# VHH binders against MAM domain-containing protein 2 (MAMDC2): the designs that were tried, part 15

Target 1, 162 residues: MAM domain-containing protein 2 (MAMDC2), of Homo sapiens (Human) (q7z304r168to329)
Amino acid sequence: IECDFEENHLCGFVNRWNPNVNWFVGGGSIRNVHSILPQDHTFKSELGHYMYVDSVYVKHFQEVAQLISPLTTAPMAGCLSFYYQIQQGNDNVFSLYTRDVAGLYEEIWKADRPGNAAWNLAEVEFSAPYPMEVIFEVAFNGPKGGYVALDDISFSPVHCQN
Short names: E, the ipSAE of ESMFold2; O, the ipSAE of OpenDDE; V2, 0.75 times the mean of E and O plus 0.25 times the DockQ between their complexes.

## First folded at step 14 (VHH; framework vhh_5c3l_4)

Design G5 (from D2 with A33S; at its last look DockQ between E and O 0.42; V2 from the best seeds 0.00; counts 0 for: pae E 10.8 > 2)
Fold by OpenDDE, look of step 14:
Structure G5 (fold): chain B 162 residues (1-162), chain A 121 residues (1-121)
Amino acid sequence: as target 1 above (162 residues)
Amino acid sequence: QVQLQESGGGLVQPGGSLRLSCAASGFTFSDHSMSWVRQAPGKGLEVVSSISTSGGYTYYADSVKGRFTISRDNAKNTLYLQMNSLKPEDTAVYYCAKLTYRGYDWTFDSRGPGTQVTVSS
């Protein structure tokens, strides 16, 4: 489940295809014409990579973009942490869900408002006693939501301290 | 406590117009998408129209497109629904609803007591 998104396999993370809004790989010296995207958190450079979704591509009300992890393969419990950016505005909701093989969704984290263009650290209590996936999800409330960026997912088998 | 209060309903003839208002309190109005939903006699709840936080996105049910206009004034914590060219099938109780995203879906976590709209000759 840990991932810095620096390799092509993206640690098995998969974007759920949406006609309008999707998670893309950012960085790698690829410029986005529509927005000013951040430098990755791993290397703090334009060469490094991260995942992002940009609201500029939103066309309809209530669009949702999902980045889905592989299923966990062993019981695990501890602190899941990741870095994220939410460009200014409140026209999106950034959340983390778990989903089991039965399709049960559970929200385990939601970004606070307002967003900013700095990398923020999220620390989330995570428990997966049976196979499940985590889903980074952005739901859009409007066209001015800017981008959401995600990088450097890590897990520690201890409780979160903050 | 979230409070929503609709007003502006009434009896009108077919082809007439009404303007509904919804006064919101108990939450940061500008941070939430809002909707008008209605329930007609013998029917389930129907989403009539929705509007994003900034008003940049709107949704309309096919049955009301071109006739209804949703808007909001975040400074006044108020949601509006301009209803033109009203039809008898628009007769329903209209509710103001607070839209929230939960579990891969948008849902309503609060709504007002509703206002009756009756379109009849």
Scores: ipSAE 0.201, ipTM 0.631, lowest interface PAE 1.6, mean pLDDT 91
Fold by ESMFold2, look of step 14:
Structure G5 (fold): chain B 162 residues (1-162), chain A 121 residues (1-121)
Amino acid sequence: as target 1 above (162 residues)
Amino acid sequence: QVQLQESGGGLVQPGGSLRLSCAASGFTFSDHSMSWVRQAPGKGLEVVSSISTSGGYTYYADSVKGRFTISRDNAKNTLYLQMNSLKPEDTAVYYCAKLTYRGYDWTFDSRGPGTQVTVSS
């Protein structure tokens, strides 16, 4: 599950196909985007990498982008943590779900912070006693919703500290 | 307890204007996208216009684009729809609706009782 997204590596995470909105690798080099993107959290520079999704490419109201982990391979319980940034996009819904192989889909976290230039830490109690996916999901309210960025996903077998 | 109350409907001649209002209570209004939806006689619901939480993004159905303007006042917990150049085809009950995302698609969590708009003569 752990990923710092360096060397343009997705650590096994994949997009759920969507013709309009998908997660991309950000940082490391200049890209043609309509939104101003943040510096990487890991290196706190434009040379580092992170994942992002930008609302500029949304063609219809209410489009969804999903970044999906590989299935877990061993039982695990503890604290899933990650850094995120939501900028100029208080209209987006950024959530974390689990989904098992039978299709049970459960929200385990939702962002409640307005847009901010700084990276924010999220800590989520996570339990996977059987194989499941972790899904980072953004539901866009339109092309002017800004972006969501994600970096430094990690897991600890100890309960979240708050 | 979510409450939405529409007002401002009425009878108007073609080419006329109306301004609809929706007073919201029972939830944090500024945290939710809002929509106006309408139901013409004998027809299903149609999303007329939607507005993001800050008002930075708006959507309009093609049938009303250029004639209707959605707005909100988060300090007053109020949603508005300015309706200009009204046509007989705009005759419908207009509802104020709160949007919620349910993991696959947007859904309307709550709506008001509606306000009748009639464009005739």
Scores: ipSAE 0.006, ipTM 0.226, lowest interface PAE 10.8, mean pLDDT 74
ESMFold2 (binder alone), look of step 14: mean pLDDT 83; pTM 0.840

## First folded at step 15 (VHH; framework vhh_5c3l_4)

Design H1 (from c7c with R100Y Y101R; at its last look DockQ between E and O 0.11; V2 from the best seeds 0.00; counts 0 for: pae E 12.9 > 2, grease 26.3 > 24.2, placed apart)
Fold by ESMFold2, look of step 15:
Order: C-alpha cells, then sequence, then structure tokens
Structure H1 (fold): chain B 162 residues (1-162), chain A 121 residues (1-121)
C-alpha cells in the first residue's frame, strides 16, 4: 500500500471505473492548464510525480474518483500515513476507506478543510487483520470543486501520534 | 448552532405550483452543497434535487426532472425549490439538507425539520 508515485508507477493502485472523473499522474511535464497543481512532496520540485484528481472534467453532480490499493498480503496494524493537498475554497470531499474481501466498506478517515494549501500530513490508525483494500476517494459537486493531490503513502507498525 | 428552516409547503391541487424556501444559519452556507429530500408516507428518503456550492450545477431525480427547479441565494443564505406541475406522487415531507457523498452513499451533515407538501384534489 506504500507508494511515492515516482517513475510513473502506481504501485498497483488502480482507478475504479468512472467515465468522467479519475485519478491521474501529476508532476513532471504532465499538467492540465485548467487548474493550478502543486509540486510533488517526495522531491518538492516540478520534476517529481504525484497522483491527483481535478474537478474540471466533472459533468454531473455525484461524481467520485476512487484510487484503490492492492489487497494487503499480511496482517498489519499501525499508522497509515500520506501527504495530501486540497485546493482551498472549493467544494470536494476527500475520504479514505477500507474494503474487505466480503465487500464491507468502512470509512477510516475524512479530510478536514485545512487552513493552508500546502501539503498536509495525514496519519490514520489502520488495522488489516485480514486482506483489505485501501481506497482514496474524492467526491465532487461540480467542476468548480478544485483538486486533490496525494503523495508519499506509507505505513508504520507503530501507533499514530495523534 | 446550525439551523435549517423550511417553509412554503401546503395543500395544492394537481397541476399546481409551490415554491419551497429554506433559511440557513449557524454555518457558512456558501461552503455546502445543498439538497431537497423528501419522504412519502411509509417510504424512505429520496434525494429530489441537489445544487452545488456556487449554484452552477444541479441534480434532479428522474421523477421531477423538468418540473422542479432548485436554486440558491448565497448572499441571503437561502435555498429554494420551485415545484411546478405537481402530481399526487409528489406528496411528502420535504427536507432541506446539506449534502455530501462519501463512498457509495449519500450523507447529510444537517437536515431541517421539513415542510409538508400535499397534492390532492
Amino acid sequence: as target 1 above (162 residues)
Amino acid sequence: QVQLQESGGGLVQPGGSLRLSCAASGFTFSNYAMSWVRQAPGKGLEVVSAISTSGGYTYYADSVKGRFTISRDNAKNTLYLQMNSLKPEDTAVYYCATLYRSGYDWGFDYRGPGTQVTVSS
């Protein structure tokens, strides 16, 4: 479930099918001119890479983009960490879910609207005693919902320091 | 304290019109997508219409599309639903609600007490 999104690798993450809204690779020379995207977290430069979703292509209300991890391979418990950025002043919802092999979804984290537009660290208590997928989801209420960017997903077997 | 207060419901004959209003206070109205939801007797909640924070994008359930118009006035913290060509099937309690979506489900951060709309001869 760990990924820094460099070398244009998604580390096994996939989009759930959606005709209009998907997660894309950002950074480097890849850019949509309709929005202003951040520099990446890993290299803190325009040459680094991250994942993002932008509302500019939303055609209808209720569109969501989901980035889904590979199934976990061993029991794990600890702290799931990642860096994210949400464009301020725009309407979107950024959430983290788990889904087990029986199809049960659980919301384990939801972004608050942070006070600044820089990269923010999220630390989420995470327990996968059996195989699970991790799902990063962004819901937009229209094409003026801004963007969400995601980088540097990691896991630590120690408790989050909340 | 968050408050949503619906008004404008009542008894109307089929084919008639009503305009619902919802006054919002206690939160930054312009930061929330808003919706009208209804509950007919013995039924679950149905999202009738929704509107983005700016008002630029709207959603309508198929059963009301072309007859209902949602709008908002962010300067007055007010949400509206213009209901035209009303049918007996539109009879329900109508609620003003903030709207979000997470996962596959609709969610409501806040919902008002509702206003009754009855369409009958």
Scores: ipSAE 0.005, ipTM 0.189, lowest interface PAE 12.9, mean pLDDT 73
Fold by OpenDDE, look of step 15:
Structure H1 (fold): chain B 162 residues (1-162), chain A 121 residues (1-121)
Amino acid sequence: as target 1 above (162 residues)
Amino acid sequence: QVQLQESGGGLVQPGGSLRLSCAASGFTFSNYAMSWVRQAPGKGLEVVSAISTSGGYTYYADSVKGRFTISRDNAKNTLYLQMNSLKPEDTAVYYCATLYRSGYDWGFDYRGPGTQVTVSS
């Protein structure tokens, strides 16, 4: 689950198929012609990478972009942390879900509104006693667009501090 | 030919109610998210409310939350807007429209001619 998105295989994270809007790799030499995107959190430079979605690619109301982790392979419990940005003023909903092989889908975190132009730290109590995946989801639920960025996912087998 | 036709507008006292309808034809209505937008004198277009294709999700502008209710009947190709507790600031031409991507905002592929809503004592 841990990932800084600096490797080409993106730690096995994949998009749920969507013909319009998906999570893309940001940073490096990659530029978005429609948006001013942030620098990555890992290196704080143009050399680093992160994942992002941009509403400019959305075509339908209430479309969803999902970034799905590989299944966990060992029991784990602790604090799942990640950094994220939500462009200020957008109506996008950014959430974290878990889904097991039986299809049980649960929301375990949701970003507060409004967004800002800084990287924010999220800390989420996470328990996976059996194989499951985590899903970073952006739902485009309003007329105001914008980007959501994600970087530096980490896990610690201790309870979250905040 | 895509057609949207609003009805139900009129003059009403503050605190009153109106129910707008929008008859759609010329396209597969159930495949499109729909919206009500309004334009007050001297102001730009404002998305008042939106509804997903199935009706499972609805959006409301802060200014109308708790007062307006959007709904749709896909079998009848009709969009509705129930407006309660109307205020003078709700005075505007109300349009039925389909939504599409427009940069950081939503645009409208198709829009009706509009219906006038006037709230005045």
Scores: ipSAE 0.026, ipTM 0.375, lowest interface PAE 3.9, mean pLDDT 90
ESMFold2 (binder alone), look of step 15: mean pLDDT 84; pTM 0.849

Design H2 (from c7c with A50S R100Y Y101T S102E G107T; at its last look DockQ between E and O 0.02; V2 from the best seeds 0.00; counts 0 for: pae E 13.6 > 2, grease 26.5 > 24.2, placed apart)
Fold by ESMFold2, look of step 15:
Structure H2 (fold): chain B 162 residues (1-162), chain A 121 residues (1-121)
Amino acid sequence: as target 1 above (162 residues)
Amino acid sequence: QVQLQESGGGLVQPGGSLRLSCAASGFTFSNYAMSWVRQAPGKGLEVVSSISTSGGYTYYADSVKGRFTISRDNAKNTLYLQMNSLKPEDTAVYYCATLYTEGYDWTFDYRGPGTQVTVSS
């Protein structure tokens, strides 16, 4: 479930197929679509990489883009952390879910609104006592919902710091 | 075959309550954002409320905000609309739908046959 998205690999994360909105690799030498996106968190330069999704192609109300982790294979509990950025003032929803093999979703985190233009750190208490997927989901309320960027997903087997 | 079936409509007095249900089949319900849409006599379609795939985000039209509550149960493939403090202007056929935008106009991918809600004394 850990990934810094460098070297143009997704660490086993996949998009759920959607003809209109999907997560893409941003940053580095890759030309960005439409928006001027920030530098990545890992290297803090335009040469670094991150994942992003943009609302410009939304055709359905509450159209969602999902980035889905590999299924966990061993019990784990601790702190899941990641950095994110949401275009400030736009009406989108960025949430984190777990999904078990029966298809049941549980929301374990949701981004504060309005978002900050800088990279924000999220630390989420995470428990996977049985096989499950972690899902980063962005829901847009139309094509003017802005963008969401994601970088530096990591896990620690101790409780989140406070 | 995609099927959406609404139920729970009827005649109520002003100030009353109704709970609408929509049973879904023939598609993966949890993959679709869902909406309630209504059509009053002689009027166009109005999106009343919408809910994201997981239920984490909801939208309400200003005309119903604070009175109506949308919810979904993905394990039961069912969408709900709790309607409280009903007014005569809420009289309409209510549809359960998957919607998309083309410009500012809403169109249906799928919708049910609707259920009639009538609010009068």
Scores: ipSAE 0.000, ipTM 0.164, lowest interface PAE 13.6, mean pLDDT 72
Fold by OpenDDE, look of step 15:
Formats: structure tokens, sequence, C-alpha cells
Structure H2 (fold): chain B 162 residues (1-162), chain A 121 residues (1-121)
């Protein structure tokens, strides 16, 4: 579940196909003609990578982009951390869900910041006693909601300190 | 079953034009952004052009910008690629495809068998 998105396999994370809005790899030599995207959090350089979704591609109200982790393979409980940017707090909702093999879908985190185009640390109490995936989800209300970026997911088997 | 079938390829001289078509079936065509990708001899797959579901957004690789035009007819479940001012470097097998992100690269959801485009004097 941990990932810095610096390798092509992206730690097994997959974007759920959407005809308009999708999670993409940012950084490196990748250019977005529509948005000024951030530098990655891992290396703080143009050579690093991260995941992002850009609202500029939104065509329908309440379109959703999902980045889905592989299923967990061992019981785990502790603090799930990740860095994220919300360029603009308006017209988007950034949330973290868990989904088990039975399809139980639960929100375990939601961004509550107005957006500042800076890397923010999220710490989330996470428990997976049986196989489940985490889903980074962005819901858009329009095409002027800026980008949401995600980087450096980590897990520690201790309670969050926040 | 999802099917994509390209047509319109062939041999053309430099500076010539071709119009590719892709007939889609077995899925709701209008719900998918569509793309043309190509593979030249000895090279990897390259995304040539993409078009959104409604056609309101289009993408072109720098190598074809200004020369190629992508379009679609959702009523006919058909994707098009108008290729003008063709160059030898455009020689490749051209595929109609739906794409998704896999790692740093695009990957195919669905792809046709391809149509050969050869630009040669």
Amino acid sequence: as target 1 above (162 residues)
Amino acid sequence: QVQLQESGGGLVQPGGSLRLSCAASGFTFSNYAMSWVRQAPGKGLEVVSSISTSGGYTYYADSVKGRFTISRDNAKNTLYLQMNSLKPEDTAVYYCATLYTEGYDWTFDYRGPGTQVTVSS
C-alpha cells in the first residue's frame, strides 16, 4: 500500500477508467498544457513523480476519479499517511475510502482544507483485518476546480500522531 | 463482445492524405474517449490522437499536430482520423483504441487489429 510513485508499476495502483477525468502520473518530463502542476514530494524536483487529477477534463457534474490500491495481503492496523495538494478547494471533494471484497465501501478520510497548492500531510487511522483496497477519490462539480495531487503514501503500525 | 475494426490504410506518397475509420461495436461507444495509436517498425506504441466522448476535447501528438484531425460520429459508432501532409515517419500500423493509465504509459482497454499506413516515394 506504500508508494512514492517513482516506479512505472506505481505499486499496483490503478486508475478506474473514466471517459473524462482520470488519475495520471505527474512529474518527470510529463507536461500538462492546461495546468501548472507541482513538483513531486519525494525528490522535490522535476525528476520525481506523483499522481494527479485535473478538473479541466470534467464534462459532467459530479464526475468521480478513483485511484485504487491493490488488496492488502496481511492484517494491518495503524497510521496511513500521504501527501496531497488541492490547488483549489472549490468544486471538488477529495476523500479516502476502503472497500473490501464484499463491496463494503467506507469513507475514512476527507480533505477539509480550502486548497493551497502546497503539499499537505494527511494521517488516517487505518485498519484492514482482512483484504481490502483503499481508494483515493476526487469528485468534481465543474471544470474549474483545479488539480488534486497525491504522493508518498506510507504506513506505520502505530496510531497517528495528529 | 467489444470489437474495433480499422480501415482506410494503404500506401501513399509523401504529402498525400489518408482517412482512417474505426467501426466500434459491443460497447457503448459514446461513453468512451477514443484514441488512435500507432506502432512504427522497431518503435513502441505512440498515442497519435485522442478525442473525448462528446468530441469537445482533442489531443494530438506534437509529431502530427496541424496535419491530423480526429473526429467521431457517435450515432454511427465510428472514429475517424484524417491524415494530411503525410510523411515517411508516419509509416506505421494504426490502431483504434480505448486507453487507460498503467504506470507512466497508456494501456489499451480495447484495440482493433490495426491498419497499415505506408508513406513512401
Scores: ipSAE 0.017, ipTM 0.273, lowest interface PAE 8.2, mean pLDDT 89
ESMFold2 (binder alone), look of step 15: mean pLDDT 83; pTM 0.835

Design H3 (from c7c with G107E F108T; at its last look DockQ between E and O 0.02; V2 from the best seeds 0.00; counts 0 for: pae O 13.6 > 2, placed apart)
Fold by ESMFold2, look of step 15:
Structure H3 (fold): chain B 162 residues (1-162), chain A 121 residues (1-121)
Amino acid sequence: as target 1 above (162 residues)
Amino acid sequence: QVQLQESGGGLVQPGGSLRLSCAASGFTFSNYAMSWVRQAPGKGLEVVSAISTSGGYTYYADSVKGRFTISRDNAKNTLYLQMNSLKPEDTAVYYCATLRYSGYDWETDYRGPGTQVTVSS
């Protein structure tokens, strides 16, 4: 489940089916001229890479983009961490879920602060006693919701330092 | 009121083809992603295929990939399922359904009464 998204590498993460909005690779030579995109976290430059989703593709009030990890292969417990950025003043909901092979779907984290135009560290207590997918999800209330960016997903077997 | 009405089912030989239609009314059809779901006798529901609001994106269950084709005509408020190379295990009641985001996943919402498809020698 760990990924820095460099070298056009998604580490097994995939988009779930969505008719309109999906996660894309940002940074490097890939540009979206109608959206303000951040510098990547890993290299702190416009030449580095990250994943992002942008509301410009929204056609309905509640469009959702999901980036889904491979199933975990061994029991895990500890701290899942990642860096994210939410465009300041936008109207979106950024959440983290787990889903097991039986379909149990649980929210384990939700961004509850307004965007601040900077990379923020999230540290989430994570337990996967059975095979699970980790799901990064953005829901938009409309096409003016701005962007969400995600980089540097990592896991530590030690509890989070809140 | 939301109305979905399937048609085009029937008895067909293995290897044959059918085209299902679903007439929609009572809502803005072009604002909804749509699906076909089926239920074989004594079995649970299976999502067979889904299609985005514009028709630009499709999903197929592994069991039907390459044999079934979903399409829609937003001008006629109609959803279609072209079923080719039919097998006995495709025998089921086929339902037309809307898809809705529930806050954490896409789920079927409204569903028609269904049309029977029977594939038998």
Scores: ipSAE 0.005, ipTM 0.127, lowest interface PAE 12.1, mean pLDDT 74
Fold by OpenDDE, look of step 15:
Structure H3 (fold): chain B 162 residues (1-162), chain A 121 residues (1-121)
Amino acid sequence: as target 1 above (162 residues)
Amino acid sequence: QVQLQESGGGLVQPGGSLRLSCAASGFTFSNYAMSWVRQAPGKGLEVVSAISTSGGYTYYADSVKGRFTISRDNAKNTLYLQMNSLKPEDTAVYYCATLRYSGYDWETDYRGPGTQVTVSS
């Protein structure tokens, strides 16, 4: 589940298919002609990569973009951490869900900040006693556009210290 | 049946310009990322430029940055490559190619028969 998005396999993370809005890899030689995107958190340079969603591609409000992890393969409980950035003024909602093989879908985290130009650390108590997916979701609920970026997912088998 | 057909290649002097076009048919053009790849004599295929489905994302190889511009018209099912300040090392067969996005990188899929670009004095 840990991932810095610096390898081609993206740690097995995949988009839920959406004809309009998907998570993309930011950084590297990729250029977004519509938005000024951040530098990655891992290397703090143009050499690094991260995942991002840009609302410029939204066709309908309340669309969602989901980045889905592989199923967990061993029981785990502890603190799931990741860095995220929400462009200032962004009306998009950024949330973290779990989904088990039975389809139980639960929100375990939601960004509550108005957005800024800095990377923010999220720490979330996470428990997966049986196989389940982690889903990073951006919902486009407002008229104000912007990007959401995600980087450096990490897990520690201890409780969060936040 | 995916079909891609390049045009616009030719002979040009160093410093000159060419504009390549690629006519696409047999698939929903707007659903595919597209690229221009080239093969120079004695070299392998090189992705020189790529563009996302909407055109919001572009990629350029370091060797062509600042000189080439990729664009697309989804209404016309056409891909373009504006090549300025051409150099002899740009000499190659240029192919229009569909891309599959792995999430990290672009992988070429279908490509046309190619158009020859020759830059020489």
Scores: ipSAE 0.000, ipTM 0.238, lowest interface PAE 13.6, mean pLDDT 88
ESMFold2 (binder alone), look of step 15: mean pLDDT 85; pTM 0.854

Design H4 (from c7c with N31D S102T G107T; at its last look DockQ between E and O 0.01; V2 from the best seeds 0.00; counts 0 for: pae O 13.3 > 2, placed apart)
Fold by OpenDDE, look of step 15:
Structure H4 (fold): chain B 162 residues (1-162), chain A 121 residues (1-121)
Amino acid sequence: as target 1 above (162 residues)
Amino acid sequence: QVQLQESGGGLVQPGGSLRLSCAASGFTFSDYAMSWVRQAPGKGLEVVSAISTSGGYTYYADSVKGRFTISRDNAKNTLYLQMNSLKPEDTAVYYCATLRYTGYDWTFDYRGPGTQVTVSS
C-alpha cells in the first residue's frame, strides 16, 4: 500500500476506467497545457513523480476519478499517511475510501482544507483485518476545479499523532 | 467495427515536412486518447506522439520533440501529426492507434494499417 510513485508499476495502483478524467503520473517530463503542476514531494525536483487528476478533463457533473490500491494481503492496523495538494477546493471533493471484497464502501477521510497548492500531510487511522482496497477519490463539480495531487503514501503500525 | 485509416505519408527529402491524418470510425473517438506509433526497418514499435481525449495533454518522444506536433479534431473524428524538419531516421511505417493511458505506461488497442514515410535525399 506504500508508494512514492517513482516506478512505472505504480505499486499496483490502478484507475477505475473513466473516459474523461483519470489519475495520471505527474512530474518528470509530463506537461499539462492547462495547469501548472507541482513538483513531486519525494525529491522536490523535476525528476520525481506523483499522481494527479485535473478537472479540466471533466465532461460531466460530479464526475469521479478513483485511484485504487491492490488488496491488502495481511491484517494491518495503524496510521496511513500521504501527501496531497488541492489547487482549488471549491469544485472538488477529495476523499479516501476503503472497499472490501464484499463491496462495502466506507469513507475514512475527506479533505477539509481550501486549496493552497502546497503539499499537505494527511494522517488517517487505518484498519484492514481482512483484504481491502484503499481508494483515493476525487469528485468534481465542474471543469474549473484545478488539480488534486497525491504522493508518498506510507503506513506505520502505530496510531496517528494528530 | 473499429477502423483507423492513416494518410499523408510519402517520400520527402531531409528537412522536409509531411502532415499525417487518421480517420477514425466505429467507436466514440472523443473517449479515447490517441497516438502515433512508428516502426522503422529492423526496429520495434515506438510511440512517437500521443494526445489526451480533450487534447489538453500531449506526449512526444525525445527524438521528435520540437519537430512533430500532434492534434485532434473530435468533431471530425480525425487525428493529425504535423512532421517538420524530417530526418532519415524518421523513415518508418506510421500507425494511428487508440491509447489507454495507465498514468505512466502506454498501451494501445487498435491500430490502422499504417502509412509509409520515407525521408531520403
Scores: ipSAE 0.000, ipTM 0.229, lowest interface PAE 13.3, mean pLDDT 89
Fold by ESMFold2, look of step 15:
Structure H4 (fold): chain B 162 residues (1-162), chain A 121 residues (1-121)
Amino acid sequence: as target 1 above (162 residues)
Amino acid sequence: QVQLQESGGGLVQPGGSLRLSCAASGFTFSDYAMSWVRQAPGKGLEVVSAISTSGGYTYYADSVKGRFTISRDNAKNTLYLQMNSLKPEDTAVYYCATLRYTGYDWTFDYRGPGTQVTVSS
């Protein structure tokens, strides 16, 4: 469930198939993107890696990109944390869901809209008493939705601190 | 308690105009894309129009393009539909709804009770 996205490693995370929007690896020396991308959080440089999704190719209303964790393998309870950036476009919604083995979604977090484009820390109370997936989702309503970047996903077995 | 309340429906002659409003409460209105959907007698639901969270992107069904205009006021938590050049075929119950794609289908997480629009001489 933990991932810093370095060494082109996705830690078992996969995209849900979508012809127009998917999460990609950003940072490092590889650049073939249309939007201006941030420095990664792990190394705070253009040489590090992170995941991102960009609205530039969105063609339809409510296009959704989902980055999906492997199923949890043991009961877990504690704090799921990660760093994210949201470009100042107003037409995206960044959320975190869980999906159980029966396919039931539950929203467990939604990004607030901070006034800056810096990396923000999210800490989310997380409970997985049975196997479940964690899903990072961005919904766009058109190509002016900007980008969302994600890095440094980690888990701690103690409750989040306020 | 989440609520959506439509208003502004009524009886109008062909070629006339109506403006529908939808007042939202009990959720963060500005975080949701919104839509107007309609149901004509004996027909299924049709998405008439949709608008992004900020209002920067809009969608219209082909049957209403050029005649209907969707808008929103996030400060007032209100969604609008301006309907011009109304036709008898526009007769339906009009609902405002939240519109979200969940990865498997489009959902209307919240939908109002609807307002009747009747276009007839």
Scores: ipSAE 0.014, ipTM 0.295, lowest interface PAE 6.2, mean pLDDT 78
ESMFold2 (binder alone), look of step 15: mean pLDDT 85; pTM 0.853

Design H5 (from D3 with F108T; at its last look DockQ between E and O 0.12; V2 from the best seeds 0.00; counts 0 for: pae E 10.2 > 2, placed apart)
Fold by OpenDDE, look of step 15:
Structure H5 (fold): chain B 162 residues (1-162), chain A 121 residues (1-121)
Amino acid sequence: as target 1 above (162 residues)
Amino acid sequence: QVQLQESGGGLVQPGGSLRLSCAASGFTFSDYAMSWVRQAPGKGLEVVSSISTSGGYTYYADSVKGRFTISRDNAKNTLYLQMNSLKPEDTAVYYCAKLEYRGYDWKTDSRGPGTQVTVSS
């Protein structure tokens, strides 16, 4: 599940199908006509990439974008970390879920409000004793809820320091 | 504890107007999207209208679009529903509902006791 989003395969992360709101690759030569997006966290330059979802593409009330990891392949427990930006805190919810093959859906993290246009470090206690997905979810209440950006997912088999 | 209290319901003739209010307490009102839902006799709950935290974005059921207007005053912890051109089909108990993101969906997690709206000649 570790990923810096610098490879084309995006570490196997995929969107749940949504006709309007999806996670996109940001950085590099990619430009968003509607938003001033951040530089990636990995390289701190235009050469790096990250994932982002932009509320400007919301067409309906209360849309949700899901970025889904591949299933874990070995038991793991420790601290899952990632960097994120929430451009503005209103009218959006950014959360992290796990989902196992039985469909059990559990929230393990939610971003605090308000947001800011700076990279923030999230550290989340993560346990996957059997195969499960990690799902980054952003829910918007409208098309002016700003962007959410995600980069540099990492895992350490030790407890988080908070 | 989350508390929602609706008011403003009553009996009106077809074509009339009502303005519902909902007083919210026990939570940070401005942090949550809100909704009006209604239950007509013999029918299930129906979402009438929803409004984002900031109030900048709204949803209306097709049945009330163009006739109802949802609004909120975060400073007063109050939700409103202006209902114009009321029809007999609008007869229902109207509930103020607090929305919460749960999983993939936005869901109603709390609502008030409701206020009766009756449209009849």
Scores: ipSAE 0.247, ipTM 0.616, lowest interface PAE 1.4, mean pLDDT 92
Fold by ESMFold2, look of step 15:
Structure H5 (fold): chain B 162 residues (1-162), chain A 121 residues (1-121)
Amino acid sequence: as target 1 above (162 residues)
Amino acid sequence: QVQLQESGGGLVQPGGSLRLSCAASGFTFSDYAMSWVRQAPGKGLEVVSSISTSGGYTYYADSVKGRFTISRDNAKNTLYLQMNSLKPEDTAVYYCAKLEYRGYDWKTDSRGPGTQVTVSS
């Protein structure tokens, strides 16, 4: 369930395809439809690899981007940590869910503040006593869009420090 | 198993009002955008209205703007469509749909069986 996204490697994470918004490995000119992405959307190339969602342009309707972990294969409990960045002024909702094989979602974390141009550490108590997926979700819910970036997902079998 | 069940349709005179409801089960309702889609006799499908997961954003077709209002109650897993100032051209089967894509490109397997709305004198 751990991933640093080096070498364009997703570590088994899968983006749920969506016509407008998806998680991508760094590199801002990726197109899933024939429309071009918003102008001036460029991520710094000197940074290490990471996953991102960009929603600067939406004509009619907001959608949800989901990055889904492999299904867990053994019971796990401990602290899930990751670094994230939300573009300043982006009012999208960035959340972390678990989903079991029956499709039941549970929100286990949500970003609590407006974005800024810095990487933030999140530490989330995580328990998977039976097979489940971890889902990083961006919901587009406001007049302003922008990017959400995710990197350095790790798991520790000890409780979160805070 | 995704289950969507529409209700509230019926026969109404021009200028009248109806309120449609859609009860959802078999999925986490609050995680998905929802849409109302209609099919008039002998016509294809038309997206009438869509609503974001939180209800913060809505879409309306030009033909219904100002007359129809979409809403949702995530605590009750229910989608609504308030239809006012109804016209004969609003006659159709109305479907609620779970969206995994933008509101122009929903799948048939993500909808209920529909409820008939008939606007006639």
Scores: ipSAE 0.007, ipTM 0.137, lowest interface PAE 10.2, mean pLDDT 72
ESMFold2 (binder alone), look of step 15: mean pLDDT 85; pTM 0.868

